# VH-VL binders against MKRN2 opposite strand protein (MKRN2OS), part 17

Target 1, 223 residues: MKRN2 opposite strand protein (MKRN2OS), of Homo sapiens (Human) (h3bpm6)
Amino acid sequence: MHCAEAGKALIKFNHCEKYIYSFSVPQCCPLCQQDLGSRKLEDAPVSIANPFTNGHQEKCSFLLRPTQGTFLREYDGRSDLHVGITNTNGVVYNYSAHGVQRDGEGWEESISIPLLQPNMYGMMEQWDKYLEDFSTSGAWLPHRYEDNHHNCYSYALTFINCVLMAEGRQQLDKGEFTEKYVVPRTRLASKFITLYRAIREHGFYVTDCPQQQAQPPEGGGLC
Key: E = the ipSAE of ESMFold2; O = the ipSAE of OpenDDE; V2 = 0.75 times the mean of E and O plus 0.25 times the DockQ between their complexes.

## First folded at step 7 (VH-VL; framework fv_sotevtamab)

Design m2 (from k5 with heavy chain Y99G G107D; at its last look DockQ between E and O 0.72; V2 from the best seeds 0.00; counts 0 for: pae E 5.5 > 2)
Fold by OpenDDE, look of step 7:
Structure m2 (fold): chain C 223 residues (1-223), chain A 124 residues (1-124), chain B 112 residues (1-112)
Amino acid sequence: as target 1 above (223 residues)
Amino acid sequence: QVQLVQSGAEVKKPGATVKISCKVSGYTFTDYYMHWVQQAPGKGLEWMGRINPNSGYTKYDPKFQGRVTITADTSTDTAYMELSSLRSEDTAVYYCARGGSYDWYEDSNYFDYWGQGTLVTVSS
Amino acid sequence: DIVMTQSPDSLAVSLGERATINCKSSQSVLYSSNNKNYLAWYQQKPGQPPKLLIYWASTRESGVPDRFSGSGSGTDFTLTISSLQAEDVAVYYCQQYYDYPTFGQGTKLEQL
């Protein structure tokens, strides 16, 4: 039973000079118990989008998931991440000690990075063939797997760079790709997980409003 | 300051080949795509193709495919456009233009800097 | 190829008045993955190369006056000059870069 909860957005609203996070706007403020009727909120509630998607619905994308468990439930920030590439039909190609796998399920809670750009001329039509041809190379046989060098990440990055090269584009090293495209999304995911878990446990999460900290106390002019 | 300086005007006969140069300065040549654009007298702009100077890979508009060759010399920071089998219709101003740097989400084939243009006249 | 169509082909506007140029694409140039419109606007004066004015449909290039603005999304785009200046007399082009770069046919802006 894929927990239908994985797709729920969070809500942020302002009350009691605090930001309050919840799954929905409650009838009463959890801090002061006042009725939060639509007229009493100074600011419209803000929806915080779920950073996790069903990887099988993300075409031509780079995917990240925990090797074990899910981001929202079991991921502790230290667990290994597994990576894959989707074709146009949502099949996830991924490399492990067992070779290249083609998953039709198991990536329902993933971080996604779209790989196919609209100006990648002709690549859209050739993506599936290119991915299959790449994946059938002897370079990705099970016996060539190495945890530190020839792994799921190198598989995905090598494919990405092959696509970029075919398009006459600049290739990316591991550091550049990670810093530019993976790190921002994993940071967002980490924040979301923290909020989500706190809300699940307590019903809400409270933070200070940033604007109140930036006003240095008006130094009372000593008259 | 970014500058793109093209070679001078050319007069060619039908069936001849022309090669135009575009020397760049003020930025890293290999960090940006170099594009070529044709403009016939009193007409609009037509994209011809691009090169990645770092890799040497090219893309061409199908209209010019087979007649146009774009090259880059990274040692001199110079791009070249060669157009063969010239026709009267090829009489135009040709521009080199810097494209965007590759970005996964913001790959930009808009042109922020242009050469001064090179007039090619094809006349019998 | 994505076909770009500008309207009008020519426009005459008095100094200080608003000029509006439209551009339509044969298909959407909005990329859903980044929510950006792959559209640029250029100004070209006689005997000069084109000059970039706007990119990503609405982002003004550095050094471009505030009177120039770009708007629109998907297939319909507009370049607006809020108050025409004498130096604004030129031909204007829209360009998509969602696919192989293609330009509109141009709009000649003249002073009345």
Scores: ipSAE 0.047, ipTM 0.618, lowest interface PAE 4.5, mean pLDDT 89
Fold by ESMFold2, look of step 7:
Structure m2 (fold): chain C 223 residues (1-223), chain A 124 residues (1-124), chain B 112 residues (1-112)
Amino acid sequence: as target 1 above (223 residues)
Amino acid sequence: QVQLVQSGAEVKKPGATVKISCKVSGYTFTDYYMHWVQQAPGKGLEWMGRINPNSGYTKYDPKFQGRVTITADTSTDTAYMELSSLRSEDTAVYYCARGGSYDWYEDSNYFDYWGQGTLVTVSS
Amino acid sequence: DIVMTQSPDSLAVSLGERATINCKSSQSVLYSSNNKNYLAWYQQKPGQPPKLLIYWASTRESGVPDRFSGSGSGTDFTLTISSLQAEDVAVYYCQQYYDYPTFGQGTKLEQL
């Protein structure tokens, strides 16, 4: 009996002056029970982008996952996150207190930041060698692991900065990389997790619609 | 406000070298790539190469690699393009051009500001 | 190198009429990871440097009139001037910046 977590669309639609989130447009509005058949919605439903991807299908990318469990099922928003870098075959290089691991599985629900940009000509052909050489350089032995300054994140960022130097680009410090590239994606992921779990648990999720408000009674709400 | 001012027209003999300057003002020189583009008379535009003025790192179109050298002087906010072993077919207008908004993740090589152009004539 | 081919090579259009210039790349210039088309359009008048009109295939540069628009994705792109003005007589170039930048051969837009 495999878990039924995969493949469902997440949408937002407007009815009863509320935003309603669900996996599909239901036959009846869950709030007022009105039939929502063809062409009865005021606005077309909006698809909510899934921020997660199978990291093993991502080439040359920075990946984020929870250290324990998965984002959608287990992540509490406060637990440790683990990071790694994919090679051109989707193998995830990641550093922990056990040294550098080369994972062929375990990253199937990840936040991905592609690292290899256009105009990095020739880097794709050298990526796997550079990543392997970097990973075996002695700096990333298990006993050198340190929670604050020599960890999975510093391993990944140091490699990114080696690539940037090879391309004549300015290095990024941790704050710059985190605020520009990581935080926007984790914010979207956090919102998506909240919606997904609420819909899974209750069948739908509802928020107030700021675009539709009752008119003031004195101002003309009597039409 | 942003200005790219190039050195004046030049007449050269075949086999000579030309060095064109591009002095910038109105923005931070080291924050943007500087590009060079060739336009032969009556012909289209051909990208030659670029420099990161902060690091000095260059990339060249393979058609020009080996004959073109692009440099930058951050003390004068001036980029240079040097073309060696000139041939009659190198007769062209040469432009410096600034790249658009730059970001590591959204690197951009479209050209939002251009110099006025420098005519180089290679003649007997 | 990614080859950029424009059509037509020359176009004559009456004032106030629509002008359409096509650009085709030999390879896709859509980067799947960020879903952006690495394509720009330029206008060049006689004796002047090129002027940027459009980047990311459809984003109009600041100060460019609303009558200019860009569209397309992947390998096929279009520059449209919705109502030709006399000052729009120029040569127009498309340019990809997915790889080493390359330009189309140019399209000469003439009045009538």
Scores: ipSAE 0.060, ipTM 0.594, lowest interface PAE 5.5, mean pLDDT 85
ESMFold2 (binder alone), look of step 7: mean pLDDT 92; pTM 0.944

Design m3 (from k5 with heavy chain Y99G S108Y; at its last look DockQ between E and O 0.02; V2 from the best seeds 0.00; counts 0 for: pae E 4.9 > 2, off the site)
Fold by OpenDDE, look of step 7:
Structure m3 (fold): chain C 223 residues (1-223), chain A 124 residues (1-124), chain B 112 residues (1-112)
Amino acid sequence: as target 1 above (223 residues)
Amino acid sequence: QVQLVQSGAEVKKPGATVKISCKVSGYTFTDYYMHWVQQAPGKGLEWMGRINPNSGYTKYDPKFQGRVTITADTSTDTAYMELSSLRSEDTAVYYCARGGSYDWYEGYNYFDYWGQGTLVTVSS
Amino acid sequence: DIVMTQSPDSLAVSLGERATINCKSSQSVLYSSNNKNYLAWYQQKPGQPPKLLIYWASTRESGVPDRFSGSGSGTDFTLTISSLQAEDVAVYYCQQYYDYPTFGQGTKLEQL
């Protein structure tokens, strides 16, 4: 039953000079109760894609999930995130205080970052072997785990840098990788979560149209 | 040549605190775990804990947890072990030992280099 | 914690004879992924720190005489001295490093 909710897109439509967000276009406007089916919406509804994917369907990807709970239900924006790397079969390799785990489930609601570039020819064929060989190193034994230094993120980043090195590409430090690839996606996810939760609670979410805020009050010229 | 040089012998009263130093040379201090091992007179070796000198992250054996503090000064390439609330049973030789590298695939927590040991005597 | 148990606690061997020390771990120290045994052997002489002899259960440390050999896998390991020399009189310890380090209780090797 958990899989069905992760796939719901949000819809944004304009009515009553507001942006209204919902899971679907309602029959009536929640603000003015006008029938939305009979009147052509001035603007076509915009689909807001769900930023979360089933990590087990994302091949050769970097994955983020909450350490506890799910993004849509329990995540408070401050909770720790867990990181993993997928193989070509959707198995998620991840490192914790328990060592390297190979998860066949549990990543059904994840933020994904594809690691293979279109020009990385042949890497896909070697990916599983490379990931397995990397993960079998004594460097990733449980007793080597350090929360602030040798953790799930360093595991994934080290693997990514190994791949980049093998491809003759520049390696990324933690800051670079985070800023370039993680932060944009987590910001999008945060916005989505806010909308999703509001809609779940109230049935819809309303925002002001940006164009209406920019009109400075026409200073009434005292003639 | 890799060297680990410990501070001299200590005599302490019960309830006191002792701090032992281990200065290293001949390798990059931050590339390897520093471990501390206790050996009571005529007894075996007992692991106390370790530090990653680069991150300052420590792990302790539960037996010593709460009484032992391991620190590292990267500016002087010196590791420290502080043991508080000393008891007669803490009378032992304490060793610093270089462990494996945490940054590379080939580093493991066997001890290839040891300090000369520091005798701590706890007597009333 | 992985408990290491050595046997015997003491051993007396004549010069030129074989000495054998056993070590058992409470759980396997073989990492299946790399097929390596995370076991080391140390020699300790009176008033000295331990000296690494063997790591990876069977690899000799540099400068260790060839009369020292390590064998075994999983939970059962053996240190062998093929021909005891007078300088080999010491206490020997096994140590696992599959998890946080733990030592055997030691085996005292004496000359008969």
Scores: ipSAE 0.024, ipTM 0.597, lowest interface PAE 3.9, mean pLDDT 89
Fold by ESMFold2, look of step 7:
Structure m3 (fold): chain C 223 residues (1-223), chain A 124 residues (1-124), chain B 112 residues (1-112)
Amino acid sequence: as target 1 above (223 residues)
Amino acid sequence: QVQLVQSGAEVKKPGATVKISCKVSGYTFTDYYMHWVQQAPGKGLEWMGRINPNSGYTKYDPKFQGRVTITADTSTDTAYMELSSLRSEDTAVYYCARGGSYDWYEGYNYFDYWGQGTLVTVSS
Amino acid sequence: DIVMTQSPDSLAVSLGERATINCKSSQSVLYSSNNKNYLAWYQQKPGQPPKLLIYWASTRESGVPDRFSGSGSGTDFTLTISSLQAEDVAVYYCQQYYDYPTFGQGTKLEQL
């Protein structure tokens, strides 16, 4: 079924030297069948937050959803994503071959990137007007749509850069915006989708638990 | 060393205009917002507005909108605040203050460096 | 506008004793997306401009003595001077920068 399940969290707990992922702490360990009362676990279960949200509850935000289907049920990780921008009432402005749509539904399972920052004084009061004026400027008519260079993403990024320009701030190109703000969130979402589907299909998911070392944790990566 | 040096005290009559300068040194003028803050005698601090010196874009507190003009001259690294239609209640010390950088998502607007203040007295 | 209210308006503290100044905002100044409180504290001595002490509610500005600390979140914030020195006699202001900047009315700290 094509239903969104945004808002549901995953639990990770340690038992039998494994990390076990599920929607809730089961009564019995799925590996050894031991009763898992609260006193039977080494550490408290860790909640893994759902990276998806109802986009219609998000104000002044950049939203991503799959062009087809939903993230949790249908998305394959390789298909195109559709993007849009919410106004102050959670209406999602998005550009397609049909022009600018103003969606009151359909974005209930979205990745959200807040655009309006606190230090943008007075922008909240002007946001809806700016977004509407931008959207009716003639640049976003249906016949101007083009898959590679004049699409939903360029629409959203152009608006973001209009807001940044109005605030006297640095412009962002597509690569910079994507790498800084989109990719980290889609990586988290991809991991969550994998866990969620495995748990939904099999009841739980298991990975190896790292062994403890006698030395301090190693530093690594970027300096 | 970051320095904000303001023009000297002024005495004005009601209805006049005052223009206060704030010359900066010790940092890149165009990388930070410049703010203006009013402090009436025996009163607290009131934010008036800010400018991005690089773009010239300004924002004002609605209380001062229409009477205050903030400008920047990047050739001299100097910000200006002009207050028109002066009244006796505009008697105050006026400060320029450096705000945060323009970073999106990491931008901030607390005031880390302040000018020495300029007393404007409006009498009659 | 976000109204900032300080308490008390004035206090007197003996040298070496703890001073506590409270600041309450009419709206939360915590931005959930970055989990930061948009709150600063300033010290102003007579005839001088304000001096930044604390930003992000609890981060001490460079060169500010360790006896100054900030705490709190959301709408309720506190500036603490752990051991009052004579040079700490001043007026203290809280300021939010979540929206159009506004300052508290000030708290005059005096030596008992």
Scores: ipSAE 0.134, ipTM 0.636, lowest interface PAE 4.9, mean pLDDT 86
ESMFold2 (binder alone), look of step 7: mean pLDDT 92; pTM 0.944

Design m4 (from k5 with heavy chain R50Y Y99G; at its last look DockQ between E and O 0.35; V2 from the best seeds 0.00; counts 0 for: pae E 6.3 > 2)
Fold by OpenDDE, look of step 7:
Structure m4 (fold): chain C 223 residues (1-223), chain A 124 residues (1-124), chain B 112 residues (1-112)
Amino acid sequence: as target 1 above (223 residues)
Amino acid sequence: QVQLVQSGAEVKKPGATVKISCKVSGYTFTDYYMHWVQQAPGKGLEWMGYINPNSGYTKYDPKFQGRVTITADTSTDTAYMELSSLRSEDTAVYYCARGGSYDWYEGSNYFDYWGQGTLVTVSS
Amino acid sequence: DIVMTQSPDSLAVSLGERATINCKSSQSVLYSSNNKNYLAWYQQKPGQPPKLLIYWASTRESGVPDRFSGSGSGTDFTLTISSLQAEDVAVYYCQQYYDYPTFGQGTKLEQL
């Protein structure tokens, strides 16, 4: 059963001087029970995009998924994340204690970081060969796996740095890559998961509207 | 300052081959893709192909495929465009143009610097 | 290949007046991952190579006057010259770089 839920956006709307989050705009406000169809919402509802994608549809990308379960169901924010690199056909190359795996499935709910733009034709044509040649290196044999130093993340980052090097670009360390590209997306994912789960449980989620700082009254110029 | 300096005008007979050079300065030659653009007299711009000087990878427009060869000499910071089996329709100004580079966030192939152009005249 | 179509083919504008050139792509040149439009505008004067004016549909190249602006997204783009100057007489080209580079046919801008 392809989790059709992975693509659903959330909706944010303003009512009762609160931001209300739901899967859709309800007929009645969950706070005051007023009909939302009859009153023009002061602000148009805002769609909150799902940060998760089907990794097998994300070509030439860095992917993150929980090692166990899915982000929306089982992920507790502490569970280990598994990392992979997609080829041009959506096959996910990933490294574990079993060596380099080539997954055709299992990454249907992933965080993705594109590593190649559509206009990078030269790299796109070479990507699969380069990824395969890299992955068949003796550096990534099962017996060389180490949880702390030689793992799924180091595999992906080493490949990225090989690409950067091949293109004459500066390499990235783990900290730089993580901070610049991974952390922003995982933060967004975390917020989405929180909202999603709350809505699933309660039907809605409510936050305070940022108080419009009352512009200090324009000091009436004493005439 | 970034400069692209092309070789001088050429007059060729039909069936001949022309080779144009584009010498670059003011930047690292291997950091950017080099493109070639054709412009027939009084006509628009037509992309011919490009090279990644770092890898030597090339791609050509199908219109020129089989007749065009783009090369790069990293020792002299010079790109070359060779066009064979010249026809009267190949009479044009040819430009080298600096394109983008690999960047998965903001990779581009717009042309920020251009050579002065090389006129190739194909006449019997 | 993405086909670029400019309109009009030629435009005559008085000094100090607004000039508007449109460019349409046969396919969207908006990349969803970075929300950028892979479109550039060039100015070409007689006997000179093209000069980059705008990239990413709306970003002015360094040294380009403020009177030049680019707008649009997806498939429809516009180059605007807010107040035409005599030095702005040229042929203008749009170019997409989402796919293999392709140019519009050009728009000749003349002074009235």
Scores: ipSAE 0.664, ipTM 0.850, lowest interface PAE 0.9, mean pLDDT 93
Fold by ESMFold2, look of step 7:
Structure m4 (fold): chain C 223 residues (1-223), chain A 124 residues (1-124), chain B 112 residues (1-112)
Amino acid sequence: as target 1 above (223 residues)
Amino acid sequence: QVQLVQSGAEVKKPGATVKISCKVSGYTFTDYYMHWVQQAPGKGLEWMGYINPNSGYTKYDPKFQGRVTITADTSTDTAYMELSSLRSEDTAVYYCARGGSYDWYEGSNYFDYWGQGTLVTVSS
Amino acid sequence: DIVMTQSPDSLAVSLGERATINCKSSQSVLYSSNNKNYLAWYQQKPGQPPKLLIYWASTRESGVPDRFSGSGSGTDFTLTISSLQAEDVAVYYCQQYYDYPTFGQGTKLEQL
């Protein structure tokens, strides 16, 4: 399922030669105040996909969340991100200075990268065993935690590389994994956060329509 | 050209063990799963299990769990299937078949090349 | 396990006529993220191993005649032979590869 539990749905619609973003189609255009119900939009509103999901509903996935707060409410774009790996039951294995934790809660607003694809079907039956065996090794004791080289990210990436090796595939270094799989999703998330917060604060967000130049509607009425 | 060549037919007594070889050529043995499929005379196809030749990891259908062992020798590009405690209902043709490739997001998951089959007859 | 059920168990078709074989899975084999159906069709003649005909439900394997086509999605799939030839007499199997591989029971295609 990709139905996110975090935040409200967003839509985009075209009116007044602008793209207008909001939580729902308003009764009146926020730019010209014309009644949108009686005029109908030229194009149907487009739903904007929510990049966040409840991580506890994600199986066999790499998750990102802010170390403090949530993406939509508190994240400032500067604070550290925390990462973890879900098992087949949505339990999030994550490594910190306190060792490996197995969280059943706290990841309800996460960016998710699916790690197990159908073409790796035999791996699902062994995922939980591999993850648990990996996590109980001496490599992930609390005292071995180190901010730059032996942290939550290196824990998750090392496990991913164990899976890739078991499937006869080349390992990924940190830069390669980050650029191919993490950055595209965090860019979408950053854009969504900007839209969401602007709509929450002002009721809508507006961008120029590249197909046409904006112009004021003649004789627009107020709702 | 991709080829999977199996060892010859075998006749066994109940309770015995059979070991069938499957030698590959024409591709990188460690890049693909190797599967084994049973077909009883006049019957359909039944999946038995697979091996990842690179890691040695195996998975088996519960019907055969505890009696089947699949191995791979990467120095000779040969997979093996061993079936123990043979019963008369194990009389069948056994196929090796090349399974999915190791593409993280777009791998192959069907059987595009098959061995010629090995008849195993279990008779008292 | 995902159970694959074929229908009919056998059929007889005149040369040049259309043959249709159905396959139903107990669960969807469509992966929505890539919009692909993890479904294959095989042909097997006596004394021979199975031969791959169709993968991804509708993609014809190289060297397979264009009279063979696959269709369907999710749980319901069809193999069609548009104009039967004598060499098409065989047993046909569907197979899912969404999870651990399972095969349909087979459909014997005979010439009338």
Scores: ipSAE 0.021, ipTM 0.541, lowest interface PAE 6.3, mean pLDDT 85
ESMFold2 (binder alone), look of step 7: mean pLDDT 92; pTM 0.945

